VH-VL binders against E3 SUMO-protein ligase nse2 (nse2). Designs and how they scored, part 38

Target 1, 250 residues: E3 SUMO-protein ligase nse2 (nse2), of Schizosaccharomyces pombe (q4pir3)
Amino acid sequence: MSEAQLKTSLEALSQNLLPGNQNHCSFDFQLKEIDDSIKQVIKCALVAAEIKNNECLDMLDSGIRELLDAKQRLLLMQQSVDTLANKTSENISDFENKSLLDIYTQIFKELIQEYEEKSDYGKYGTQGEYIEFKKTIWHEQNTDGSDFPSMKTFFNVMNTEEQEADEVMVYSATFDNRCPLTLQPIVHPILSTACNHFYEKDAILSLLNPTCVCPVVGCEARLQRSLLKEDEILERRLRRAQEISNLKEA
Key: E = the ipSAE of ESMFold2; O = the ipSAE of OpenDDE; V2 = 0.75 times the mean of E and O plus 0.25 times the DockQ between their complexes.

## First folded at step 24 (VH-VL; framework fv_ontamalimab)

Design x4 (from k5 with light chain S32R; at its last look DockQ between E and O 0.24; V2 from the best seeds 0.00; counts 0 for: pae E 3.0 > 2)
Fold by ESMFold2, look of step 24:
Structure x4 (fold): chain C 250 residues (1-250), chain A 119 residues (1-119), chain B 112 residues (1-112)
Amino acid sequence: as target 1 above (250 residues)
Amino acid sequence: QVQLVQSGAEVKKPGASVKVSCKASGYTFDDYGIHWVRQAPGQGLEWMGWIDPYNGKTNYAQKVQGRVTMTADTSTSTAYMDLRSLRSDDTAVYYCAREGYRRYAMDVWGQGTTVTVSS
Amino acid sequence: DIVMTQTPLSLSVTPGQPASISCKSSQSLLHRDGKTYLYWYLQKPGQPPQLLIYEVSNRDSGVPDRFSGSGSGTDFTLKISRVEAEDVGIYYCMQDIQLPWTFGQGTKVEIK
């Protein structure tokens, strides 16, 4: 076998691993199923909170954490393929005597280890779905006289009880159900299931066109009418939150 | 089942107008955009524009901008495409197509409406 | 406008044999979301176009697995592993990342 033939074969393999190869990087159905399951967990949490079933709430908390872990694992698998494709494209000769599976496995192991070393707050406390889960439960179990606390309070019982009023006040002042387009509190929420962002219904529909993308900074997701879903549960919660805010200002 | 049924063939003279209808069934009409695509005889497909039936918002291809009006009637689940100032090169089959559910682009097409512009 | 160029424009295939259609775009179809938005449509004789492949390689519901798509960036291929009589028609590639949406010229597939 000539060196030219080997190089040609390696270059063909490198092209197959280039970033953006949809056949290699798509877990769209599995990610969508996970996202839908998370939404169902949140709906069940509302009911469990209304009937004060704490055992069910604990099970749902464990379940949503497992779903978020599974989602992250799939995303890191996709990222590992993209990373391997970049390495192969840049330095094809480095792969002459190496197993692509071994290289992929090491890339993924490093990424998943980094995720697994995160605290529970780092894994779940900054995720919009988990925040929605905790908000749903909290609002159904608490009097209308209290703002939703900082997410940090749910990850350390001692810190929750000892959290300073200043930290809670800052979190509440910056945690705002404003539409990214109108900069006003959302009245009629609509969710894009492509990226899990919420908007004022009429605002996002006026922006919509066949090629538009989510207006949230850093979000690259495409939008389409059929992926936008109204959320009556969230609409009720937002109305309640606005009523509380109006009473505090008066 | 999801269907788009279009109006019948039209023969027009240059300078006239044509209005093609597209009746939707089997889904919630105003939850999906409607695209219009045409195909001249022996030619490929040409995207003409899009309408959101919910609020009437449209985007038109530059080539037909100013000559086309797309509308939708949610009470009858029907989209319309009105092309004015017809020219012989507007002779084509005109298709409506539904926005692709979760797949983008277009997933369900009407049967097509043949428009012939000739003296 | 993004120009989509198909090769060949016509293809005669012995029944049961493979067919391959190339599509090249004038610019990358890779979207910032990490997906590549290249579609394949089949227009059978006397019928409207029907979606075969979305996002380069995903078959639409009901599309036989003898159809496969591949490619990246600007270069894409549709393959039919065993052409059948019902596969006769005109195949179009299409992009939807930029208005106006544009199609290739079409590839007519016939049985000889």
Scores: ipSAE 0.387, ipTM 0.756, lowest interface PAE 3.0, mean pLDDT 81
Fold by OpenDDE, look of step 24:
Structure x4 (fold): chain C 250 residues (1-250), chain A 119 residues (1-119), chain B 112 residues (1-112)
Amino acid sequence: as target 1 above (250 residues)
Amino acid sequence: QVQLVQSGAEVKKPGASVKVSCKASGYTFDDYGIHWVRQAPGQGLEWMGWIDPYNGKTNYAQKVQGRVTMTADTSTSTAYMDLRSLRSDDTAVYYCAREGYRRYAMDVWGQGTTVTVSS
Amino acid sequence: DIVMTQTPLSLSVTPGQPASISCKSSQSLLHRDGKTYLYWYLQKPGQPPQLLIYEVSNRDSGVPDRFSGSGSGTDFTLKISRVEAEDVGIYYCMQDIQLPWTFGQGTKVEIK
């Protein structure tokens, strides 16, 4: 049996372990579905925040946490398969008396237990999607230009000096709505997934040949077409920022 | 599933033109660049050029500059490579390839199109 | 143009034995972003090339762990810890740091 065949078989086995008989979907497909659902929750949160529906926001908060848990479970399943595959390739003799399924189950059990033992901050407070969710709500509710508070504040985590995990450079509340290329307000935003900078879509795409360096001063990120993505949430934020700016000038 | 399906084999005379098609499926066509690479019989890979389907922007290798035109039709999710003034040394398998999402140069390839230039 | 030089051009390996392919670039492939833009492709007989390794040492999805990439600057190596029959084909290194993108000559790997 080739390693590829073994991985496929192990993935199939892993699927059988998923709650709800989701046996027919690949890990990637399921992850995509979860990601799409998360995006939808964030969109809904924006609307709920606009209309100041706190009950809905609470439901959406619970929903996104569940989705993140599901996502993490899938990732750990995948990791378990990879770990099993690596172990099998190193010493096949160690597995002669053990079911691959049993070994997989043990690996997964250990990993999922570790996750379950994490605090809510550990599970969600460092997740980019959850941060985005909270930021979306915050900015909608706080139009005074105040900075988004630390995620620790949301989880009542006392400031233990523990190293601020690489805060996903979440767009600072004071993000410039101007394109670094055109120096004009962005009308059609596109986001670099390489460096999280955003630009006027047509402007940045005109620089690709087929790659370019991020035009933001001090950024050395290499950009390519596939790393530039449209973001509806970003577009909405930029529109709101523009509206606020116009109101201040009036 | 992400796939690139190319047109069939072509036999051309010297001086003629050939147009190879590459139909994309399973992803948003205008969100990814398309590259063209050729391989002469028994030889290595040669990068020919790139196109952004969104705006039609292209960059061609100097060796084929002036003879090649890459185009993309977003309505049909199809990329085209037109090579003119064909020579015997243009005999090759021509590949289209998608630019990769996660820092990949080319992650998905077409099956290839054999172009034979013979008198 | 950046010249990519592979050695050897041909390799015959006994199944289960290791293989090593070298790729040397005429210029550094280190970008100012800190990444090194070297790729390895495998072209199996009668098939299009497929990505194996990106950015020197990262395996693409589905690539077996018996494949490993290493190197820095201008010197790179692809290793196969235990060659299998399915590993037969031509291996190419590629750079995309500078236009035109260029490939190595290819290394043909065969089974003895």
Scores: ipSAE 0.734, ipTM 0.894, lowest interface PAE 0.7, mean pLDDT 85
ESMFold2 (binder alone), look of step 24: mean pLDDT 93; pTM 0.939

Design x5 (from n6 with heavy chain R102Y; at its last look DockQ between E and O 0.43; V2 from the best seeds 0.00; counts 0 for: pae E 3.7 > 2)
Fold by OpenDDE, look of step 24:
Structure x5 (fold): chain C 250 residues (1-250), chain A 119 residues (1-119), chain B 112 residues (1-112)
Amino acid sequence: as target 1 above (250 residues)
Amino acid sequence: QVQLVQSGAEVKKPGASVKVSCKASGYTFDDYGIHWVRQAPGQGLEWMGWIDPYNGKTNYAQKVQGRVTMTADTSTSTAYMDLRSLRSDDTAVYYCAREGYYRYTMDVWGQGTTVTVSS
Amino acid sequence: DIVMTQTPLSLSVTPGQPASISCKSSQSLLHSDGKTYLYWYLQKPGQPPQLLIYEVSNRDSGVPDRFSGSGSGTDFTLKISRVEAEDVGIYYCMQDIQLPWTFGQGTKVEIK
C-alpha cells in the first residue's frame, strides 16, 4: 500500500469518527465550509455592531467560538492521520497487533485533550479569525480613532507573558484608507496575505511582474498574484472610514 | 476540483505558428496567474512566461521574447499561448500551470501539449 | 540568469535505500523577506511536474515524509530516506527569486 493510499484510508477512517456520520466530506471541504461560516459570522457581527444589538453579538461570539472549535478538531484529526502514517512507515512491526483505528483514536484523544485544556484565550485569543471578529466589532463601536486593545484585555488575562502569536493579522491601529501607491483613498481594496497591507487593486496588480516587493515603506514582503485577495470586510471598513472622514470635513 | 485542461497535440512546419489553450476550472480564474513551461524531448524544464488573467499583464522569457504571446479569456477561463516563427528547437511538451496559493509557485499543472515542429 | 546546477544527473537506487540530490545556484536565493525561494519538483514518467518542496524544506500537501529538503543560500539538498518504486522520475530544483525562473538540469532517479 502506497503512503498516499494509506493516508486516504486513514482519512476515511477519521471521517467515521466525526459526529453526525458525515462520512462523505473531505477534510478540505469541511474546512472550507467552516471558513465560509466564520466569514459570515464576522459579516453579521459588523451589522449587529452597527445597530448596537448586544444580544446578537453575544450569539455571534458563541457561534464563532464553536466554529473555531470545530475547525481545530478537524485540523487535529488531520494531524492525527499524519502522525499515524508516519509511525506506520517507521515501524510497521509495532502495529501488527494493533488496530490502526485504535492508534488513531489514541493520538487524536491526546491532541484534543490538550486543546480542551487550553484557556479561552489560548483557544481563541490567538486565532486570527477571532481577532478579526473582535476588531470588527470594536472598530464599529469605537469611532474615535483609538487603538484596538490587546486581546488579553478581552479575556481578562493580566500577566501571562504568553507571546502573542505573531500571526495575528496586526491590522495597524492607524487605519489609513489611502493606497501606498496612488496616495489616494482606496476604492477597490485588495489585501496582501503576505504582509496584511492593502492597496488599490489595479495599482498593485499593475506592479506585479510576476512578483513585486510590497510598496509600503519598510515592508520587504514579496507579493504575487495569488497572495493578493479581495476582502469584503476590508471594503466595508474602508467605506466607513471614508464616510467618517467626510463627516469630519463637513 | 481545480483542473487545467490543455488542447491536443500539434504538428507544425518551420515558420508556422501554434496556439495552445489551457482551460481552467474549479477556481476563480482571474485570481491566479498562469505560467507556461516547456520541455524539449529528453531535456529539462524551461520557463517561458507568465500572465495575469485579470489585467492581461505578461512577462516572457528572453528566449521566446518577440515570438510568444500569452493571452487569457476570463469569460471562458482559458489561457492561450501563441508561439510564432516555429523552429525545430521549439519541439516540446508545453505546460500551463497555475500560480500556487500562498507560498506555492506552481501547484496545478495541465496535462501538457506536445508540439512537434518538423519539415 | 541564475544557473541551477544539479548533481548527480542520474541516480540508480535500490528500493529502501536513501537518495540524495544536490542543487547549487549561481546566486543566493535568499530574499529580503527572509524566505529562500528554492523549490523541488518531481516529474514522473509521462506526467507533468509535481511540487514536492517549497522554500527549501516545506513539503507540499500529500508529499510523504520520506522526502526532505535542506540548505541555504546557494546550496540545497533533497533527500529521500527510503526510495520507493513510486519515486521514480526526474527531480528538478527551481528558483523564482529572479527572472527568468530557472530549473536545474534534472536528476533522473531509477530503481535498481
Scores: ipSAE 0.796, ipTM 0.925, lowest interface PAE 0.6, mean pLDDT 85
Fold by ESMFold2, look of step 24:
Structure x5 (fold): chain C 250 residues (1-250), chain A 119 residues (1-119), chain B 112 residues (1-112)
Amino acid sequence: as target 1 above (250 residues)
Amino acid sequence: QVQLVQSGAEVKKPGASVKVSCKASGYTFDDYGIHWVRQAPGQGLEWMGWIDPYNGKTNYAQKVQGRVTMTADTSTSTAYMDLRSLRSDDTAVYYCAREGYYRYTMDVWGQGTTVTVSS
Amino acid sequence: DIVMTQTPLSLSVTPGQPASISCKSSQSLLHSDGKTYLYWYLQKPGQPPQLLIYEVSNRDSGVPDRFSGSGSGTDFTLKISRVEAEDVGIYYCMQDIQLPWTFGQGTKVEIK
């Protein structure tokens, strides 16, 4: 083999590592299987919460954490492959005298070390799947209308009750809760799946005949009854935000 | 899964009235509009009107305006079409159809109700 | 009312051969949202109509990919690349941009 043949082989290998190449190494199937498993864990958690089986809930909690760890490891492995492919594609000659495996291993070690040094809150408490898992259990176990607590409470990192108040205050201050038709705070929100706008339910339903155009300035979406979906979770949040506002004014 | 089941065939004399029922199952009844469409023997399809089961709002085709009343009973998930002062040209198969889930206009149809008006 | 005109009104097709149906509207079916509200329905013998195509070219779920829709403005076409025995019936185009909703006269497709 000549040096020219070796360089050509390195260039071919580097191109096969890039995303979008039909020979690109990908974990898409494994990631999908992990996501499906997480969805099943959440479904099992609903059942376990309904029958008040706390031992099963603890096992499911450990299981979803392991699935999230596995998911993160696969994502970091893919990121390491992509990083290596980009580096070799940009300057192939830098890598003619180097083991690609050693370079990959170093990239991955740096990424996984950063993940492993995260707290359990940093690993799981900010992940949408884990938040959904905890919300599902909370709603089954707490029917007294209490707000879902800060995720930090599940990791023994809660430092003050004012963090809960600040979270609600920030949510209330940053969310535009006024209906584009009534210009008043929305009491019964309804979502358009055609354009992702919210309205006061009775106001937008009064415009349908059978269809209407979204009343938001610059939006041309055509609406019909079947495209409008209620959001009971948002309705609860809006009600709680109004209660807090009323208490502060007293 | 989603199904609309209509009442049985009717034979009426001119000047009488008919009430066709359309029972929905497999979905949340008051979240979707209901359309009524008829088809005279050997003829094409004719839209008759629409109802929103949530608030009872209706819109009727001009040809039947004044003779038709569309209603919905959310407790039984049933839509109704009352056609009064029947004429021989009201002889048709009457369909109810659900408003489509996304951008469809009519995606699930009832089996049809034959109404025959004969003197 | 928007008049929907279909041609031909009947069509006899040898199994496995293509079929094409034209639908012309008396007014544009383009909505201000950039979409064109033209639909195709199939009514099989003894059955209610069933949705095939929505918004000119999108197949409803479960509709075989041998069905395709095309067109714009006022001129639309439904094509069946290979007609099968289960495709017999009456095909209707329909608009829902202006009340009353209106259908074409129908095109009867039958197997020779």
Scores: ipSAE 0.325, ipTM 0.738, lowest interface PAE 3.7, mean pLDDT 81
ESMFold2 (binder alone), look of step 24: mean pLDDT 91; pTM 0.921

Design x6 (from k5 with light chain L99M; at its last look DockQ between E and O 0.21; V2 from the best seeds 0.00; counts 0 for: pae E 2.8 > 2, placed apart)
Fold by OpenDDE, look of step 24:
Structure x6 (fold): chain C 250 residues (1-250), chain A 119 residues (1-119), chain B 112 residues (1-112)
Amino acid sequence: as target 1 above (250 residues)
Amino acid sequence: QVQLVQSGAEVKKPGASVKVSCKASGYTFDDYGIHWVRQAPGQGLEWMGWIDPYNGKTNYAQKVQGRVTMTADTSTSTAYMDLRSLRSDDTAVYYCAREGYRRYAMDVWGQGTTVTVSS
Amino acid sequence: DIVMTQTPLSLSVTPGQPASISCKSSQSLLHSDGKTYLYWYLQKPGQPPQLLIYEVSNRDSGVPDRFSGSGSGTDFTLKISRVEAEDVGIYYCMQDIQMPWTFGQGTKVEIK
């Protein structure tokens, strides 16, 4: 059996461990569904914040946490499969008398337990999606141009040196609706997943050859076409920023 | 499933042109760049150029500059590589490849198209 | 152009034994963003190239852990801890830090 075949078999096995065993979808498919749901929650949060519906915001907060938990579970399942595959490849003989399922289950249990033992800040405060969720609400509620506070403030974790996961892609605390290239308000935004800066779509794409350095002053990130993504939430934020700006000028 | 499917083998005479197609599926075509790489028989890989399907922007290797045209049709999710004034040293397997997401250079490759230039 | 030089050009390995391939670039592949843009590809017989390693040491999805990449600046190494029959093919290093993108000459790995 090839390693690829083993991995596929293990993935299939892991899916049987899902509650209800009703969904034989791939990990990737399930992750996509969760991500889409998270995006929807964030969109809803923007609307709820706009109309100052705190009850709805609380429900959405609970919802996104549940989705993040589900996402993490899937990721840990995948990690468990990978770990199992690696172990099997190293010493197949050591597993002759053990069920792969049992080994998988043990690996997964350990990983999920570690996750469950995390604080709410540890689970959510360092997650990019949750940060985006909170930022969306905060910016809607705070139009005075103040900076988004630290996530620690939301979780009352003022003194814990918990390292923010450097790998979390979050929007900058300061929001400028102008393109760094055109110096005009952005009409069609595109986001760099490399550095979380955003630009007028046509402007930044015109600089790619096939790569370029981020045009934001001080940023050294190399950009590629595949690293530039459209973001509907970003578009909404930009529209709102423009509206606010217009109101201030009126 | 993300895949690139290329057109079939071509046999051409010196001085002729060849157009190789690369049909993409399983992803949003205009969100990723397409690269072309060729490999002469028994030789290594040679980067030929790049195209952004969204705006049609291209960058070609100097060696093929002036003889190559890369295009993309977003309606059919198909990239094309047109090579003109063919020479015997253009005999190679030609590959299209998708620019990878995030940190990948080329993560998905076509199956390759053999182009033979012979008198 | 950045010249990529691989050594050796050919390697015959007994199954289960380790293999090591060197790749040297004519200039540093370290970018100002802190990333090093060196890639390893494997082309199996009769197949297109496939990505193995990105940014020096990161295995692509599905790549076995017996593959490892290391190095910095201008000197890079691909290691296979235990060569298997399925590892037969030509290995290429590549840089994309500067246009044009360039490949090493390739290293043919065969089984004894």
Scores: ipSAE 0.562, ipTM 0.811, lowest interface PAE 1.1, mean pLDDT 84
Fold by ESMFold2, look of step 24:
Structure x6 (fold): chain C 250 residues (1-250), chain A 119 residues (1-119), chain B 112 residues (1-112)
Amino acid sequence: as target 1 above (250 residues)
Amino acid sequence: QVQLVQSGAEVKKPGASVKVSCKASGYTFDDYGIHWVRQAPGQGLEWMGWIDPYNGKTNYAQKVQGRVTMTADTSTSTAYMDLRSLRSDDTAVYYCAREGYRRYAMDVWGQGTTVTVSS
Amino acid sequence: DIVMTQTPLSLSVTPGQPASISCKSSQSLLHSDGKTYLYWYLQKPGQPPQLLIYEVSNRDSGVPDRFSGSGSGTDFTLKISRVEAEDVGIYYCMQDIQMPWTFGQGTKVEIK
């Protein structure tokens, strides 16, 4: 939804909250449209895998991630409405002189920030629709009957202190956030989609040439500029983890 | 629509310089390397070099090392190849080509720029 | 430098007949990542080269299935099962495993 559409919808909702009953606000139609679109993406992925069109597969991967983000955003909008409705049902008179729009907006901002701080694995790797997408592609590409690998193999999850148990790696004596080129903690992470390794951005970009390979021992993946992508969310998490570590040493 | 559009034909004398432009559209210019390849009349293809538009890093073929400068202007999405001290055997069609999306090599080529070096 | 040698250098073929082009490299094109980086380009008359085949046998988008690539190591073949008038031009093999990137001499395919 646009901000203007959200404001209009919330203002209409505020007129219904005064009766003291839980008012139903639903995005069921929009959620159904997203679910249908995800099903179509998976059908297209089967075809793209059959013809070995890797460019199309990458585009479909990005597309399903965007659809899952949109789905989560709608669910959090619904949760924010429900939270506001519960607060008003507990004490309606407290809200007669207050901006319900401001209260809703704060609730939603907190929820969406929590989602945006999740790793890509936390956002997509645990979702059944994304798992089905990867399984569909993998089965078509691996006709020898090999078992489908763990979903974590499609994501490079760096060690942090704030990940859920299924998502996190066990902490080791060596921080797993070091760049293989600089041997220092990564500050500006960049991901190679050819091999799912992270590097310090300036270090790997200085190494690039038309024939360069990943510098990680045992990784033979060939690199090129178009296969590298920055990860702003991971950069924020690494910065926060370093700040926490600095406080513990003070 | 990914497209590379090159500057027009040039006629030069030996010892002069030529600068060929290659304007990109339909994709994020500085996310892909640009290659330069030339083809002498009736001859095959010869790779000349590569530039990373993001940071200006280049690799040149040894045959043209010292005479060529490749540059890129990300604000105009345009790559340039400047060849100096021209000789008659530099007469060729010069192509720019985009780094192949997830294929390496080259996937999209410009239309070519004919450079004629004659006295 | 890796030398790429094509044979034949010229083919004259009746429409609908098959054509086969050989490319031999002076060194293996097998990369340590398990892939073989051999490409085929077609240059139609008056046009820039266009990618036909990448990684030995994969057709680029929009390339008809009458084109097929095969081979390994140092020996590679491009086959056209039925040559059409639009297939006229010069075919080049290329490697990009080692700088400088090098092309074969080209094979001119003509119709009669």
Scores: ipSAE 0.433, ipTM 0.753, lowest interface PAE 2.8, mean pLDDT 82
ESMFold2 (binder alone), look of step 24: mean pLDDT 92; pTM 0.934

